# VHH binders against Fructose-bisphosphate aldolase 1 (cfxA): the designs that were tried, part 1

Every score and structure here is a prediction.

Target 1, 359 residues: Fructose-bisphosphate aldolase 1 (cfxA), of Cereibacter sphaeroides (Rhodobacter sphaeroides) (p27995)
Amino acid sequence: MALITLRQLLDHAAERLQGYGVPAFNINNMEQGLAILAAARACDAPVIASRGARSYAGDIMLRHIVEALAEMYPQIPICLHQDHGNNEATCLSAIRHGFTSVMMDGSLQADMKTVASYDYNVDITRRVTDAAHWVGASVEGELGVLGSLEKGEAEAEDGSGAEGKLDHSQMLTDPDQAVEFVQATRVDALAIAMGTSHGAYKFSRKPDGEILAMRVIEEIHARLPATHLVMHGSSSVAARLQDLINAHGADMPQTYGVPVEEIERGIRHGVRKVNIDTDCRMALTGQFRKVAMESPKEFDARKFMIPAMKEMEALVRDRFERFGTAGNASKITVIPMDDMAKRYASGALDPAVATAKAA
Structure headers, positions and changes below count from the first letter of each chain, unless a header shows other numbers; Kabat numbers aren't used for antibody chains.
F, E and O are the ipSAE of ESMFold2-Fast, ESMFold2 and OpenDDE, as the mean of both directions, binder to target and target to binder. V2 is 0.75 times the mean of E and O plus 0.25 times the DockQ between their complexes.
Where letters were taken out, [cut] stands.
The coordinates of atoms that the task and the answers printed are left out; those that the model quotes come from them. Centres of patches stay.

## First folded at step 4 (VHH)

Design p10 (from p9 with S50K; framework vhh_7b2m_4)
Fold by ESMFold2-Fast, scan of step 4:
Structure p10 (fold): chain B 359 residues (1-359), chain A 119 residues (1-119)
Amino acid sequence: as target 1 above (359 residues)
Amino acid sequence: EVQLVESGGGLVQAGGSLRLSCAASGFTFSDYAVGWYRQAPGKQRVVVAKISYGGSTKYSNSVKGRFTISRDNAKNTVYLQMNSLKPEDTAVYYCARELSYGWDTFDYWGQGTQVTVSS
């Protein structure tokens, strides 16, 4: 039975000779947790169970769901992560409730809509990181703002995300600023903006400008070799799942995601944590709708939930395999948070900065 | 190597029909939106129809009601059924892969297939 910190998990991911990515799946109910852990067992994969910025399930409920899953699946390291914490109180509450990892999203003000100053982000992220590290919890920070490069607009999702028009410079993480930010805050992981609110990558007719988005990942990874990079908004929005939803009485608007091939490329360039939410919601909703349309007399929620869980389990298994997460759970011995706290205090987990790229 | 290969073009009389196909390879086809574009001599390439991951479709006003875009993910193929063809539909037709939302967001194109509608 083991809740693992984000730092230990992603250090393991980075230390393997190919490097692998770890998906962070949003979890708001028992069924999602059961589907994720069934897939993790099948793949021998560690996993990040993530709570989004919106407080649907709440810290206490999610903690107990994940603890139950850890008892059911004792061979699987599970990282319990609070995504998009809007202030110190939210992050510290998650830690108090047993979360092993938090994200302090200081790129936005506490309203999770208004773009924050760099100094605000540094100050609040540093405070959360200091407090989290005292108790052995890991911290993910964010620098830059996800937005649409096409129109210079940012879009809110699940109650978090910038709103309004943005400068192009606000849509991409500056590598020099990333180095300064990590040195100042000492975060374990950094979410970086590549310029899209529905994905971390976008192409246009200008090859150099299109390539630059991926090269930002490469440069930041090279200069911060001990800090793990995070992709947000990494659902692929597969045509099969949209077709499953729309074939059964729905008119889901056209939605575009990040192709899994682009996520795999990100992992090759240094991405270690990949956030996925929309794909899982679509898998569940598609099967709920199919049962409702094909069996209009069915009222037993379990008859809706069981096919939904199987659909989600298949999706989760695919991501564990394609990100290289599969086969690694059995290779990890979980370090308890109290021991991680001692490692942080010793300086063993301090950021590393490369002053020159390897020739 | 990403490849898109169009086929099904040719000569047809006004009022006739053609079905274009675009065979995709070198990427996970089901994860991408695909568009059909056309370019008449001396004019810019313009959108004809688009299909999303989930099969949601969008058509230019000039072809709405006459053309139908569809996809077969098992065969990695997108189709354009062209009915009630007019001489002004004469163009080279291209299929294109779209990574994200909107116009010209990703620039992988097929080589094109010529459609000529005689008056």
Scores: ipSAE 0.000, ipTM 0.116, lowest interface PAE 20.2, mean pLDDT 80

Design p20 (from p19 with S50R; framework vhh_brivekimig_d4)
Fold by ESMFold2-Fast, scan of step 4:
Structure p20 (fold): chain B 359 residues (1-359), chain A 120 residues (1-120)
Amino acid sequence: as target 1 above (359 residues)
Amino acid sequence: EVQLVESGGGVVQPGGSLRLSCAASGFTFSDYAMSWVRQAPGKGPEWVSRISYSGGSTLYADSVKGRFTISRDNSKNTLYLQMNSLRPEDTALYYCARELSYGWDTFDYSSQGTLVTVSS
């Protein structure tokens, strides 16, 4: 079967009465792909197969892995997506090699480290979007920067405050700026900063930032009803997986992700794509380490990979069920990229701007 | 609607013990890491202890290591703090907190709290 574009898939997700979310899982090898598609088949779930910008699997290799999976699982719509494209060359290379969707991450410069200006982001994202739409591929843009908040390197506003943390209003994507960005770039999907990663502000009182974050998501969704919202960094970093890794000779620092319930709330408020990578890597690593420690004479890589695939499959199945993705694959008829290109050219897929929430 | 209700506080002599409980409702308790935070009279809030959502990992402030034990019962949606060898410096209003973010310092907690007084 033909690979599905991100725009078609997320439009379907949004068309349901309550809406559902679709997880985007990074695939770097055959085993990850097999685990994800086994779970997708079990759940009747469409899926987004993502390549990270720094993935060791090249465009060509991942294209052939996903094409093989599409042949093995013909009832499952698979979106082949390039995550965090750092420039036009990376995005266009992915499209040339058969990807149906790309992310142009103009929130960072091409080095993927230095924060970019708003104007840089608009210009580069618009150029990629125009080119991608000419051939029917979808584009995800990003407004906001997650990395600095995760590292705790942000400074207090006005250089004051003993606690040295940003408040929630300083960390969230501005809805007016989001509307302007989407109108200018015409992206199909937008990753936004929903900002609850740091919080000396919350530590001293009842939380308001979490409510504000959901209101911001809902406001952006209401004002941009044809643009799908994307949640990045959505691994939950399950304690069970950390415990599995550390019980078998590792020293992974205790760390925390986004609770699945918070992701479920985001989906209810308009999030349609949920990026997951770290949880899958932990599932694999935990089982690799367990086999190595418990069976020190084992040298057959398959004896490491089979338990790893089962651990990952269970995690992927859980996310399909909890995001509402389950049961939807059989309801989708894939539109090939050439036909999507005609729809883009007609203006049928252009962004829409609403001035008020329906009610 | 998220609710966290703390209980188990009281007056105890130095060297004594208390067990605090926190009843959680309005969310999937087993999906969240939970913490205990305390606020002594006239001071800002101080993080005390954290437990992962599975219960498989625990962390403690240096001031309470070896004396306090955090635990949880996911079947009952309840968080616990067993406090042993209590000192006058442990006197504070104790809050249970749901972690809402990528970091350990962002909490959703009740305004209620439970008062622990260590006094001879």
Scores: ipSAE 0.000, ipTM 0.122, lowest interface PAE 19.2, mean pLDDT 79

Design x11 (from x4 with S50R L59Y; framework vhh_brivekimig_d4)
Fold by ESMFold2-Fast, scan of step 4:
Structure x11 (fold): chain B 359 residues (1-359), chain A 120 residues (1-120)
Amino acid sequence: as target 1 above (359 residues)
Amino acid sequence: EVQLVESGGGVVQPGGSLRLSCAASGFTFSNYAMSWVRQAPGKGPEWVSRISSGGGSTYYADSVKGRFTISRDNSKNTLYLQMNSLRPEDTALYYCARSPDYLEGYFDYSSQGTLVTVSS
């Protein structure tokens, strides 16, 4: 079946009674795709299949993996998404190769390291959004830079992300700028900086919720009710997975991710896309290491990959259930990109801005 | 919602026979390969047998080959395991599990488990 655009999928998520979130899982190989889609079918869940900017699989390879998965799982709407596009060429190339959604990450310059000006971000995101919408593809933008409120540090996601220590104001998205940005660019979804970081080493101590700066999510959602909010770096870095890895010959430092409960709060306040990568990599690595230690004579890569897929599928199922994604795939009829292009052209998908009414 | 409900477990003497059944609901049963998996006390799970979606191919662990027979009735959404010549080492919790045809030994759903005890 046809792949679904991000805008159609997240509009459906927002229009259901209390709203639900959709996890976006990075896919680097066939096994991750098989695990994710097996879980999606089990849960009747739509899925966002993401390619990171520097994913070794490449956009062409991921497109073909996802097309194969779409044939195998025709009842599951799959959004094929390019994460962290560094410029127009990267974003438009992904669309040309069959992606239905792109992220233009104008919060960083094309080097994916240097923090960009607000004006640079608006200009480049607007150009990509205009071009993408002409062909029916969705666009996610980003405002602010990801970092840890505890450390004031930024961590790269799949070879992309700010480096070094950040000012507190750089780790939180300004709600006034968010409104102006969305009006100017017309993005379908907005990744906001709210104190989360990418990668496995998110926090040195257990978070209590304040680190997510929930007030920022609530304020932006209230002012941009039709724009879908995105949480980046949303792996929980579960103690069980850390223990699984370390029990089998590794020395991964103890760290804490974003509690699933905090992600659930974000979903209640307008978060519709939740990016998860680190948890999936940990699930695979933990089982690879376990097989290697417990079965030192094993040489068949499938005997490593099958338990890894099983571990990852269990994780993916949990997230579909916890985010409310489960039960929704069968309720979606995919709209082709050509028809989405007509909806964009009609103004039906334009941003909405809510204003306080003075008495 | 996917449900797999087992029946037929119990106590049986060595050399005896027992038939397990697994009633499936919440999915198109005829589209999926099905497996039986067991877990003996103090041991990890052991795959026992697998049957293709249409019933045309069956596979068995070496420990049960020639003694156990897997079968299915797609019109009744039911999976069976006929266990003959039972041995004390066959004592375990037995699970029925849904296996996608593309992956051998991989299970996306399993039942609660039914106890089979082989004892005099």
Scores: ipSAE 0.000, ipTM 0.089, lowest interface PAE 24.0, mean pLDDT 80

